# VHH binders against Flagellar brake protein YcgR (ycgR): the designs that were tried, part 3

Target 1, 263 residues: Flagellar brake protein YcgR (ycgR), of Thauera aminoaromatica (c4kar8)
Amino acid sequence: MAELSTPSPASPAPLDGGRGDELEKFTLRGARQILQLLQDLITHRGLITAHTGGGHSFMTAVLKVDEERGRVVLDPSPDPQANRRALAAPRLTCVTQLDGIRIQFPLVGLGEGQDKGRPALFAPLPAEMLRLQRREFYRLQVPLAHELSCLLKAEDLARKPVEVSARVIDIGAGGVAVVVPTGAAEFVIGGTLPACRLALPDGEPIELDLEVRNLNRQTQRNGTEQLRVGLRFAALPRAADTRIQRYIFKTERALNAKARGGL

## First folded at step 1 (VHH)

Design ca5 (framework vhh_8fcz_2)
Fold by ESMFold2-Fast, scan of step 1:
Structure ca5 (fold): chain B 263 residues (1-263), chain A 122 residues (1-122)
Amino acid sequence: as target 1 above (263 residues)
Amino acid sequence: QVQLVESGGGLVQPGGSLRLSCAASGFTFSSYAMNWVRQPPGKGLEWVSGISSSGDSTTYADSVEGRFTIIRDNDKKMVYLQMTSLKTEDTAVYYCARDFYTEGSWEPYDVEGQGTQVTVSS
């Protein structure tokens, strides 16, 4: 189970169906949840990119949800060709953002008609909507100068407890990636490492449980073998979440300021 | 016009590595975030990775996290994708794409180049 990275708000490409199983935990299927999310898109007047396949897309918005008829009403494109492609497509993949949250959903059975005397597109309510919170997936590359570390409580091949101080190479709201020497400990995807300690620059180390999400073996130029381990935060306390987010925000702001100065 | 020229693809065995390059022209490269996207045979476009305008912040699709690294060189107007631990599922035409962003919204992009073919096969 790999930890999901954050797509940019400016990234227009949808996450495709080949990752459907990995995205299940972010998929809304409750009718009330779907209706509420669509209503939030209406309230925010969120722009939606509707992908019709073959590299074609158009901009639309949800104008209304018709609960009685089980339909969503969409703003047609001012480009008649885009509307014709949409109506001919077997499926639309709709991608939008709401307050840093990426939202993606399919529409099947698109038709045209009128709403309040104006042209409109109609589709049955989606049976599912993907809701990816930006905070959960954003990955900050940790500057080497910060020397961020996480003390892992793991087991060796003989199931003996070992403590490994691992360098944190990236960090997000949902977890960290660390590097460890090859053979320092045994890691199993889906396994839990209890009572690990994440050291941030300011304050006491954060004690937390980590779940192993991915493993990648790397050989460095100096001949040292390292294992990259992706770790998800399990049951992260609010105070810890706040500290991690402040670190990410401060570091990103400093990097952006440095980029503007050409430093 | 915006031009993006991808290169570096080829045939590689599973577990191998490749480095893709993208040469940009026709816009102020250092002002835009850049992305890599791919199109597997018979499938639609899949977003792979993104990098901020400065190069100091990166994002990755779940399917490639831990295996791919995106970097950029603003002086050379280049973006790169370092791919390791390649799988047969990574077989695709790879394209680079410029982010388009307006405060609180975003707009579709066009894949401008011919792309570069990556084939992972034994």
Scores: ipSAE 0.000, ipTM 0.095, lowest interface PAE 17.4, mean pLDDT 76
Fold by OpenDDE, second read of step 3:
Structure ca5 (fold): chain B 263 residues (1-263), chain A 122 residues (1-122)
Amino acid sequence: as target 1 above (263 residues)
Amino acid sequence: QVQLVESGGGLVQPGGSLRLSCAASGFTFSSYAMNWVRQPPGKGLEWVSGISSSGDSTTYADSVEGRFTIIRDNDKKMVYLQMTSLKTEDTAVYYCARDFYTEGSWEPYDVEGQGTQVTVSS
């Protein structure tokens, strides 16, 4: 009776170790560092988006750090349903920004109670906190349905002027990322694209100068190559800045509402 | 192999000045925008300043605007950060980094160098 050795389940392919190692540099695990950062959040009254999973989130804030009990106190949502979701979630992913720096940390073991007679949420102190600033401005992922585009005035390989209509994939106060077909134009990092036109849903295109900041070639599943171009607003009129900010704010709000099941 | 070597850090009093240098090799230097980033003690990496590949455009974090100046020499493959009116909060390890962005991911700066320590203390 030959014991058929059940093949040992293939060890999950190591998560691309390189990405993990890079994040490690920006991850705080020291108790003192974590406490300090949480205190900073309190001091600055930083609003936190708490993700409960399934696309659901609510706004909260760190109210207090209880060092004696090793707990963080959070402001509960005014929505009882959100609080129920939070309490039922195995993990709460908290995301915030302080002085333009993205902060992310997990909370587990969430409970409800009272702090000084007020309803509060409690969790053990996070084991780790990620603090990362990649750019001066947050970039919103543009919903595909918005169909934002940017007409790029660029040059081809022969330095002939060409216009390329590019889809905007993300937008922030500092710039946009677009995708273009490979070979549509020649882009040089640090190069300026003058008099481009950014199309927003709320009106006429915005004319602006763009600086190429990043280039990333991507191969799609269908084998088609695309070029992602990160562009900085080199010269943005104040009125344009206001429009962009308004768009971002409105879109974020809508996305959050949708995530809450409101749309 | 891409190499970035930072230097010029040190101990300085508040209000003092330092000039950081970054020597680049192993890539087409003039094709990349360059950045300075810093990591304060116990904090994450934060962006400080950027300069276009040609050097004709510069940008700064609000915290350093008016005090720091980024410049580059493409012939020498060097990036510099002139720091003036230094504050205690400027204390950090400073790194130079190539400009990068990955779609859809919050990735940190690719810090390839060892960095240079800047300490501002009375």
Scores: ipSAE 0.000, ipTM 0.213, lowest interface PAE 13.8, mean pLDDT 82

Design ca6 (from ca1 with D99G Y101D W102Y G103W D104T Y106L L107P D108E; framework vhh_8fcz_2)
Fold by ESMFold2-Fast, scan of step 1:
Structure ca6 (fold): chain B 263 residues (1-263), chain A 120 residues (1-120)
Amino acid sequence: as target 1 above (263 residues)
Amino acid sequence: QVQLVESGGGLVQPGGSLRLSCAASGFTFSSYAMNWVRQPPGKGLEWVSGISSSGDSTTYADSVEGRFTIIRDNDKKMVYLQMTSLKTEDTAVYYCAKGEDYWTSLPEYEGQGTQVTVSS
């Protein structure tokens, strides 16, 4: 009965600020890179959802980058109340997309004034901007040849601890989907499976906590039933996250090279 | 509607302590990991700490490891950040953030934040 909200790359909901160290490779910190990305948003007339906190947001756009004064100029909302909320907020979290690439950045020190005689909002240039490709939110379908597995620490129907070796069918930055035989263990949406072990090729298994996010019972063509379990990585350490992302990128490169005849 | 309301910030001297609180509503709190993130004046967002949905697993940014402790109370729908040995570089607006689904490690968040100022 509980509703789960899952932001997509195109979703206006904010993403960053949760794992800044993990997002370093997607974070633009160079002044030139930030200026160029903001200019790209202007050129493509990108609409921005600006979150002011407390459940409030408004639509805006970058009108101009004032490099001399080190600030960005934003289109104010036609709703005066939204502008008052924005000016009172300690920060704006700006979310947009450009050609399917999610872009997110903070603005702090928002002020109001005029730009060439028109009302405008001003803020210092962000010190960083997040730029995420669609693939950062999509799952790699795990090749059967890799025989990727995850040892789950779960409970049986009698609430007794059991270990289940589950086949990993897909993997992404935020979690895995596994298949288990129906009845192998009891899973509860929102339940945490502690100290599970993800076996990646080329290295020691990764110990991690997994949260059950969804369950899907599926009947295969041969009539056998399987349970597909969606599992989220809870509080993933940087080293583990790096290894998982490296596996994803390496596997995709190998699959692409094979598809191109060993290109 | 997801709501996260942060509180507990204030002015404190270096070496001092503060406890931040986040009250959650509008979602099944016990089903999501929670995070703390901060934004220092004139800088971008920095992830600080995370806690699993059960509270059994925690992780911290290197800059706060050993000084901060993240705790949650699922019955009260609260997440806390206990801060000790505060430094001037901990000065920031602090936000709590709801964890993402199993396809992304990035938390979504929405809150007003609470200001922490560490100054002599």
Scores: ipSAE 0.000, ipTM 0.103, lowest interface PAE 16.8, mean pLDDT 75

Design ca7 (framework vhh_8fcz_2)
Fold by ESMFold2-Fast, scan of step 1:
Structure ca7 (fold): chain B 263 residues (1-263), chain A 121 residues (1-121)
Amino acid sequence: as target 1 above (263 residues)
Amino acid sequence: QVQLVESGGGLVQPGGSLRLSCAASGFTFSSYAMNWVRQPPGKGLEWVSGISSSGDSTTYADSVEGRFTIIRDNDKKMVYLQMTSLKTEDTAVYYCAAGYEYDLTPWSDYEGQGTQVTVSS
């Protein structure tokens, strides 16, 4: 037996043992709160990653909340295999973000049919939704216009070194999520990618060692498959941390200003 | 300092049993739902089981329902996974994670290094 415990970085606030129910206070169980949050996802055109198990997911969206029938209407995948996996799953784990806040909820009893003559997926309203409003869980969804990229130094299927320019889809204090085409490189959870380069809009790329934390094969809304890779900053110099935090802050403020001006 | 320390993995024959343990420290354990997730060789993470902060509610992936049981002891800050009727398909590194994310919560230290379960045939 090897020693399995690894020391974590010292004390992030707010892990004070005197705090009350920290996770439960972020869990919405009120019917009105759940309906409002689902409606907010519709209004903001929130893309949802629906996890069907086995490392598979597909991109969907809430098209409608049917309060009278107590159900949500979801956009089906154009890939019939993704829809079959979803319908065969006993539950979907739905993950999305709204204003950088991670939102997660289960859907049980998925069915298929038509809504106003178009194919649709239906599920009963979730009994709970998680809205994580803690800084450790905050992720900025990167605007496509920023063309934020990370040059990954990885290996291909033949174990040869390759460089992959991956699009950064979200960024937080602890890491980034990137999207790569399926088959562009091999990734192993827990593996380290050395000397990767994160390109921020202002200044030269930041050189970082990244640890692979999660992998998910996502079927896109156009039916193509992409690999989402969650990457943790293994060692983040203070200057790099400052630049990342500044980018997040500036982008969040710009998005908030645009949203208020749009009405 | 937040720590999750998994133990109890090992090599077992099909049909065997193991109990995994997760010792938590550095956070208010009784306020967090706890999960077990696993990563089979060459595959992505899959969620296995969850238990509410109070222990009143449990949920399981279909592949393990009826075979695995998740238990917690808030006084000892422990969560357990009792595994029975093990199959070769259960071979994976098993991780303990805090929260509702069935993938390890990205950028969180609310995860351990894992414990290896190998079901030999």
Scores: ipSAE 0.000, ipTM 0.181, lowest interface PAE 10.2, mean pLDDT 77
Fold by OpenDDE, second read of step 3:
Structure ca7 (fold): chain B 263 residues (1-263), chain A 121 residues (1-121)
Amino acid sequence: as target 1 above (263 residues)
Amino acid sequence: QVQLVESGGGLVQPGGSLRLSCAASGFTFSSYAMNWVRQPPGKGLEWVSGISSSGDSTTYADSVEGRFTIIRDNDKKMVYLQMTSLKTEDTAVYYCAAGYEYDLTPWSDYEGQGTQVTVSS
């Protein structure tokens, strides 16, 4: 009696659009999270572009989530040819947006049937869903060894101009978080700091305008008070954006390599 | 239209308690982390507390840790801030803010009009 080793379900191929490692942070794999997101799509009647391959796609929507059967119900295309393509495709790539967030998920094992007497498409629940938060909101924790800094042009309590060298603790496409000594300057949420200078490891400092978006006072273990300042890039030149993105990508890659035991 | 409406503010004595409420509408509430921020008189806005979209994780500023509790109800689209052991330094306009699910976000997407909390003997 040869025990037919049930082939371990092949890990779904990473969604084509991003380097697998970067997308992992935005990938939902929890069953509850996936169900919730699908339910949100239903609630908001979110239109989904379903890609069948070969440059073909059709518009659909999630009609229902059947938790008992572990399947999702989709609205079929009014085009019979599109439905045939969908059924013949080894993988359906679904793309949608909810509240400005891009959502992508694969569906495998698509079938046709009826739901409450209406034609419908059925698929097993996705194993993963990619929620691409605006890249602008992703923040890389800056390694201490990189010693990123930002020269802030701010005002003190007397509205006298002051320059504060701040350590960058995290960076994203949309902004930076920095730490400054308490009392170094007065920051107002919504205020603009003009002509600041962000120092990256590679190249000359980037001149940019920053908007104060968040303030958090932190007490260090040694009793010293520090102010964490969240700053948005108010006007980022394209060249600067490219440099920042390159830095983030390079750093993430290095961190991941290190985490995997790579020298 | 996105709306965040804060309530529950008022005058309280030092050592007292208040419960703030924020009613959210016009966006997918369960997809957003919710935060409380405050603006003391003559000072900038400061972050107070945050709660994950699922409600499983909470964070607090050091100044309020152990005294404040943030809670959310996704079914009701509500977020609450239970404040205890209030101090004069807690006097501020308190705002409810929605943002993406990060432990610490540099900015919020949506904010309310705020509710006044005054702690005075």
Scores: ipSAE 0.000, ipTM 0.252, lowest interface PAE 12.0, mean pLDDT 83

Design ca8 (framework vhh_8fcz_2)
Fold by ESMFold2-Fast, scan of step 1:
Structure ca8 (fold): chain B 263 residues (1-263), chain A 119 residues (1-119)
Amino acid sequence: as target 1 above (263 residues)
Amino acid sequence: QVQLVESGGGLVQPGGSLRLSCAASGFTFSSYAMNWVRQPPGKGLEWVSGISSSGDSTTYADSVEGRFTIIRDNDKKMVYLQMTSLKTEDTAVYYCARELYDSGWYQPEGQGTQVTVSS
């Protein structure tokens, strides 16, 4: 709990790297690119889930890149059995995130030793790394002219149902941020708001379940308070996900065209 | 092996019409949203239109809305772009692209089909 202070979801299962050309464009094979990415993981102290096969995994981190010996140094598990499974595995599949970007890479030829008097695991540098940039980490600032709203089905202080029409201020593939007047409803981080309705341009409102992820009180320049609520999409229908992503792409391109075209 | 094959391009006069086709193979076509993107001479890729995996939802760039229609046939593994009221600004190589993953990632995978609008 306290050791996993980041509100990130549990590390996802490894992606099948054998999806041919579908993943090829996201695969880094340049030695300099691989070294830079590994160094970025060190700098940001990124936690890595290392999958050893058979449904087993352990948490690790890159402690050092030894360019002279062509190897990475990893933090061993506090569980000796996890380390034994890792050393016996033909390959580890390492999964992590950096600034919301999914990173996955294989390690082969794992060994054990010490670094600065502490136990460590060592492996040759990977020949390739998968780096998936995901649109769910991009947040489009919604133009006011679009009048995007989400009808929230929430509860008041007495736990009675209330409906709040909230303005969507930003949107991504994974969720929206909305603003509501302070006191309009009660929100609890981790709580679910069922059957909410997201109004996108050029279509019928999308009915969806939303999970409350964060809350922030913002004082406007006129002295009024607004509550910013970060909401995660839960189990979006495929058609709804497609509409949201294309709204984002279309709007981003239109904004870029106005900035560059001067029209 | 994933394969996308675009066809139907050609030379047309302004105000004319063309229908572009994209034949898909090597993947579960009905599980992916499909897009049309274009590359005008000397410019980068421009998104044109998209259609959901079921065909129930369509979207269009402002520059083509009201003039282009995207449609798909999941049984035939085809996506189409019906183009009307063509303008010189529509001159480009047109590509179909599947939406990769559930995150809205797009990439052309075929050779494209050339559309030239000129008198």
Scores: ipSAE 0.000, ipTM 0.116, lowest interface PAE 16.4, mean pLDDT 76

Design ca9 (framework vhh_8fcz_2)
Fold by ESMFold2-Fast, scan of step 1:
Structure ca9 (fold): chain B 263 residues (1-263), chain A 121 residues (1-121)
Amino acid sequence: as target 1 above (263 residues)
Amino acid sequence: QVQLVESGGGLVQPGGSLRLSCAASGFTFSSYAMNWVRQPPGKGLEWVSGISSSGDSTTYADSVEGRFTIIRDNDKKMVYLQMTSLKTEDTAVYYCAKTYEFDSYGTLDSEGQGTQVTVSS
């Protein structure tokens, strides 16, 4: 329904927030680093998708940084309604990409005015910016032919232990998304699932602890309901991290080679 | 610097057809997936369609599947959106954007100004 939908792979969306401790190591808080990154966005004229909440967003760009007044100047939307929503929003979440680096930052206290006689939006400089290499945010869509699964150690509605074999639909450096039949187990955002087992095509299953990050109910074409569960890797050992990265890299290369007609 | 120049928009009647073009420069075009996104008046940004770097794989939003076709020409550094059976709900500014293949977030990276499509009777 309206509340429950799967994000498109090409639809711009903010990264998962919540606690955000896994994103802390990628967060820039130094004033010089923030100014330099904003200047890089200006130099490369990157388009920014500004999310205003409620599923609304608009496209903008950083026109300049006013260091003296401590603010950023943004290009207003050609749509007056989008600008009004932005001005009414308590915060904007700005997402952009610069040659394989995902950049995300909040803007609070948006105002409107003029810059050199032209309409502009203004906001105080962000206190923080996320800067992620492709590998940190990249999510490989797992080919169905790989039959990748994760054995989840969870609880049913009566709080009894259950094991659920879940199909892995995407995988990245920080976690997996799996699909579970509705009612197979109870999941709580922020809950931990210890000693789950991720089955990769090579070697023994990887034993790892997973944290539930998001839940999304889906209705399939045949009318069957299923639950998409986003799971974060907790305290991943180096050997497991290496195997997961190798799977991602190898699969990506194979998919790219197939697209080019390679063996 | 990355440049994406959209063209081909205009006024069209419901049920009509229109082809949008996007000319890319300033990056290795054949290494990136390309997407079309749109912003209807008074609404948020909506992803429309994507095409892999080779052109062999395409994806579409449910609202346009069966009506729109995305294609690319890597030699010419062009991506196109062929639109058929247009509806008034397709009225929007259309932008093209590059993304990395298999990027589930579909982040935009574009200097495009967009091209206006108006579907009215």
Scores: ipSAE 0.000, ipTM 0.205, lowest interface PAE 12.2, mean pLDDT 78

Design cb1 (framework vhh_8fcz_2)
Fold by ESMFold2-Fast, scan of step 1:
Structure cb1 (fold): chain B 263 residues (1-263), chain A 120 residues (1-120)
Amino acid sequence: as target 1 above (263 residues)
Amino acid sequence: QVQLVESGGGLVQPGGSLRLSCAASGFTFSDYDMNWVRQPPGKGLEWVSGISYDSGSTTYADSVEGRFTIIRDNDKKMVYLQMTSLKTEDTAVYYCARGLYSTWGPYDYEGQGTQVTVSS
């Protein structure tokens, strides 16, 4: 009789919902790193949305870290019912932001007590914390005028190699979404496309290994069907990462300038 | 402040139709793709549909293709989900979300949601 949490407006990403390899580089497990991040949340008074399950959440903050007892001390909700739900929950999923960095962590074994005579909630220190910069989950819509393309190394129905030039419709730090004509190639979720070539406006194509993450049929206004393929960068060299981030930054800045009515 | 407010949910019979609405504020709506995602009882989030910033492109999950239609109105800062031929499996809380789904999971912003229950 387990009930899933209803997502907040700042929707929590799962820490361990079958995303082990993808989230590993963003997950802090070092005790010192976890302590430092919690201290940063205290210093900057980071507000935390704590999800208790069943569509319930409340606002809290880390009041202190008790290293001797291995505990974090939290500000209780002014709503007594929210505190009762939190204490009854097997786990809290805590979501916050610090300087544009999304931070998410679980708390288990929540208890109540007092800190210096004031009501407080406490929990054991989390064993892991997720830390994502906005750029790491941000997806830039690629302007059609940029004619961004990716040459995919894929297979046809007979398992024979084919090359497909796909239009890139969005791009982020973790991957791209492309559109391909229906029937151009076969794609399998979790499959790897080796040595694909991403053409950015600034310089030679970037050679990348891409993993297929999702497949969606796309209907144009004229009724034409295309396949939208979500692709993850399997291993991204630093130079390639820098070029992709530079493209995203420059394009976003240009779009923001246009939106503000600037030139 | 970025804000997304969903409405239009309710109880409907199998085979029925329902229209969901999402009102956006606090950002330049015409610069972002918009999406609908849902959470069935006791399950995780599932992406349902997306529409490009210019309405030139729409995408649908295989489970809803041909039954749902996503539409946007940039002047009114609204996105809609027209649902037809509803099935009991469509029962979920539906959320409006800004930006495209990433391999990391959530969009850069989601609303509070609207409940859709398909039951006889």
Scores: ipSAE 0.000, ipTM 0.130, lowest interface PAE 14.9, mean pLDDT 77
Fold by OpenDDE, second read of step 3:
Formats: sequence, structure tokens, C-alpha cells
Structure cb1 (fold): chain B 263 residues (1-263), chain A 120 residues (1-120)
Amino acid sequence: as target 1 above (263 residues)
Amino acid sequence: QVQLVESGGGLVQPGGSLRLSCAASGFTFSDYDMNWVRQPPGKGLEWVSGISYDSGSTTYADSVEGRFTIIRDNDKKMVYLQMTSLKTEDTAVYYCARGLYSTWGPYDYEGQGTQVTVSS
């Protein structure tokens, strides 16, 4: 009776987000902690951006944690193509926020099925979850009511200069994420967008240079495709940094107060 | 190397006061917001207070608002937490943290922390 040595589960690939050593202190590996965090995501109805690779992502949510089976249940994309990509991907990188804390975790071994008669995606519980703690990594989800925008100076497919007004969806000390209409401009990762203008509610727009760090084609729940562009502040004047930080702080406090029923 | 050394903790009765200190070195102190965070027994880290690097603007967790005061001295590279009207629930290890937001946790604190125990 040859004892089939169950292959030791391959150590999950390090989470994308920085030097492995620096992120270790922010990584949860305890089973109880992971389960609790996933449950918290369910409780708070946290939306998750699931990255499937190749610059593609879709919005999902944790629907259920099946502790008995050691699996997580995710809401599938309304886009069949996104689901196909997810299922074909060796790894799904999930990114979300809970109470302003950025959470990132990998899922491997994704499958499709049904949960209570509804289509669902299934994956084994993540072996680790990253909770980022650094200010530079923090991204405040911008309230829609604030209507933050960034005027991007970019180029179109013909390399003609174009200005694109992009909605800011999140902001941190290190940069912004924006949403642009598909086809509005061509972006290259590592490329610099000079003399852009970030509009904050408290005054004149801030002129700054932005570096393209991430591109994600995202399918929304309504089926609309948008391009999400992650932008780093390439050169941020101190005064601008101060304004951004103040905005973040003020907004964070307001959101927290509201969440606690104070507003 | 960034160093943050907390001190000033101790045992105090409810309603008492303590002043915590944090000595900062290894970085340009005046360029960073400073924060206090704490870890109550058996609980995770929680943000307590922050002070801006530029204007000295201060902010506090609701749980400590009106009772705690954060102060910084850029010349001495010190940050302080004056705690008054201490409660049993304030019992925690307190850490000084550089440039963190209130919603971040766990926090990337560098020091060993200082124990504050509020007990009758």
C-alpha cells in the first residue's frame, strides 16, 4: 500500500505589493485570523477587485466562508469572459478595503459551481492575507459626493496629446487611482503624465506629475467596462502633499463618524 | 535606522493622569506625522491620536477625545501624549508610530512600546 505522499501544498507565491520582507509584518497566516477577516468582509459587504492577470479584473464579493470544506465562495462576474479568465488564471489576486485598511489576498484553485442554486466561484481558503499598514500604501476610497477628479495629460493612439478628465476613486499619500473611459487615451505602465491637475474640494487644483503604475480593465456589475489607472505621484510638492494628507485625514474622520452613527 | 522609543507608562488609578513620551531618531522628524497607537490586552492595535508634521493639527480617536492631548517638539524630536481621566479601558501597550493613518492596523510601529495600566 504505497502511501501516496500528498504533495505538500506549494507555498503560495508572494503577494504582489512590495519587497517580501517588508510585507511580512502585515501578512496574516493564522487560520483563525484569516477566517475572521473573511467573515468581516462578508459582514461589511466589502467589494473586492479580483485581478485575473493581463490587466484584467472584475468586481466580486465574498458570499460565504465554508469552514468545513475549507473554501471561500465568491460572487461571479456578470461578464462570462471575466469568469473564464478567472478560472483559467493560475492565481486570482483579490484586493479590497475594510475600514480603510487595504486587504490583499491570493486565491488559487478557482472553480465554478452553484451555491444554493446560484452561480458561484469557489476557491480554497487563502493561506495568507495582507493587511497593509503603511501610510504610503493606504488608499482612501473617495466618496462619490466629493467628486474628485484628475485632469490627465495623455496621448491617444495616434500619440496626439489629449486631456482626459478622470474620476478619482481612491487616493493615498503616494498616488491616486482613477477611472477613465475605455479608449480615451493610451497609457503605458512606467510612463509619466506631466502637469496633470488633481482637483480637491478645498481649493485650486494641484498640478503634479503622475506615473502610470497600474492598468486594469474592469468590468462593473452593470456590465460596463472601465479602465482603472493607478497613478503614483512622481513629484509632489510639500504643500500639495499637505493638502492631500489633510483631505484624506478629514475624509477618513468623517467617514468613521458616519459609520459610528454620529452623522 | 528609524528609532522610536516610548516611555512614561506605568500603573495609575482610574481618573489619574500619565504623560507618555516618544523619542524619535534616524529620520527627518519634521517631515512626518506622528501618531500614538495602543494595543489593549487580547485586542488588536488601535489608533489613538495623530499630529501633523506641518501645522501641528491634531486628531483623536473618539474613545480618547477630550481626555488625551498629543504634542510634538520638532526641535527635540519628541512626541508626547498627555493622558487625563484615565479609564480601565485605556490599559494597553502604547506605541509611537510614524506617519500612519487612524484606520491603519495593525500598525508598523518601531518601538517596544510603553505599558499603561489603569487599575483600582
Scores: ipSAE 0.010, ipTM 0.257, lowest interface PAE 9.7, mean pLDDT 83

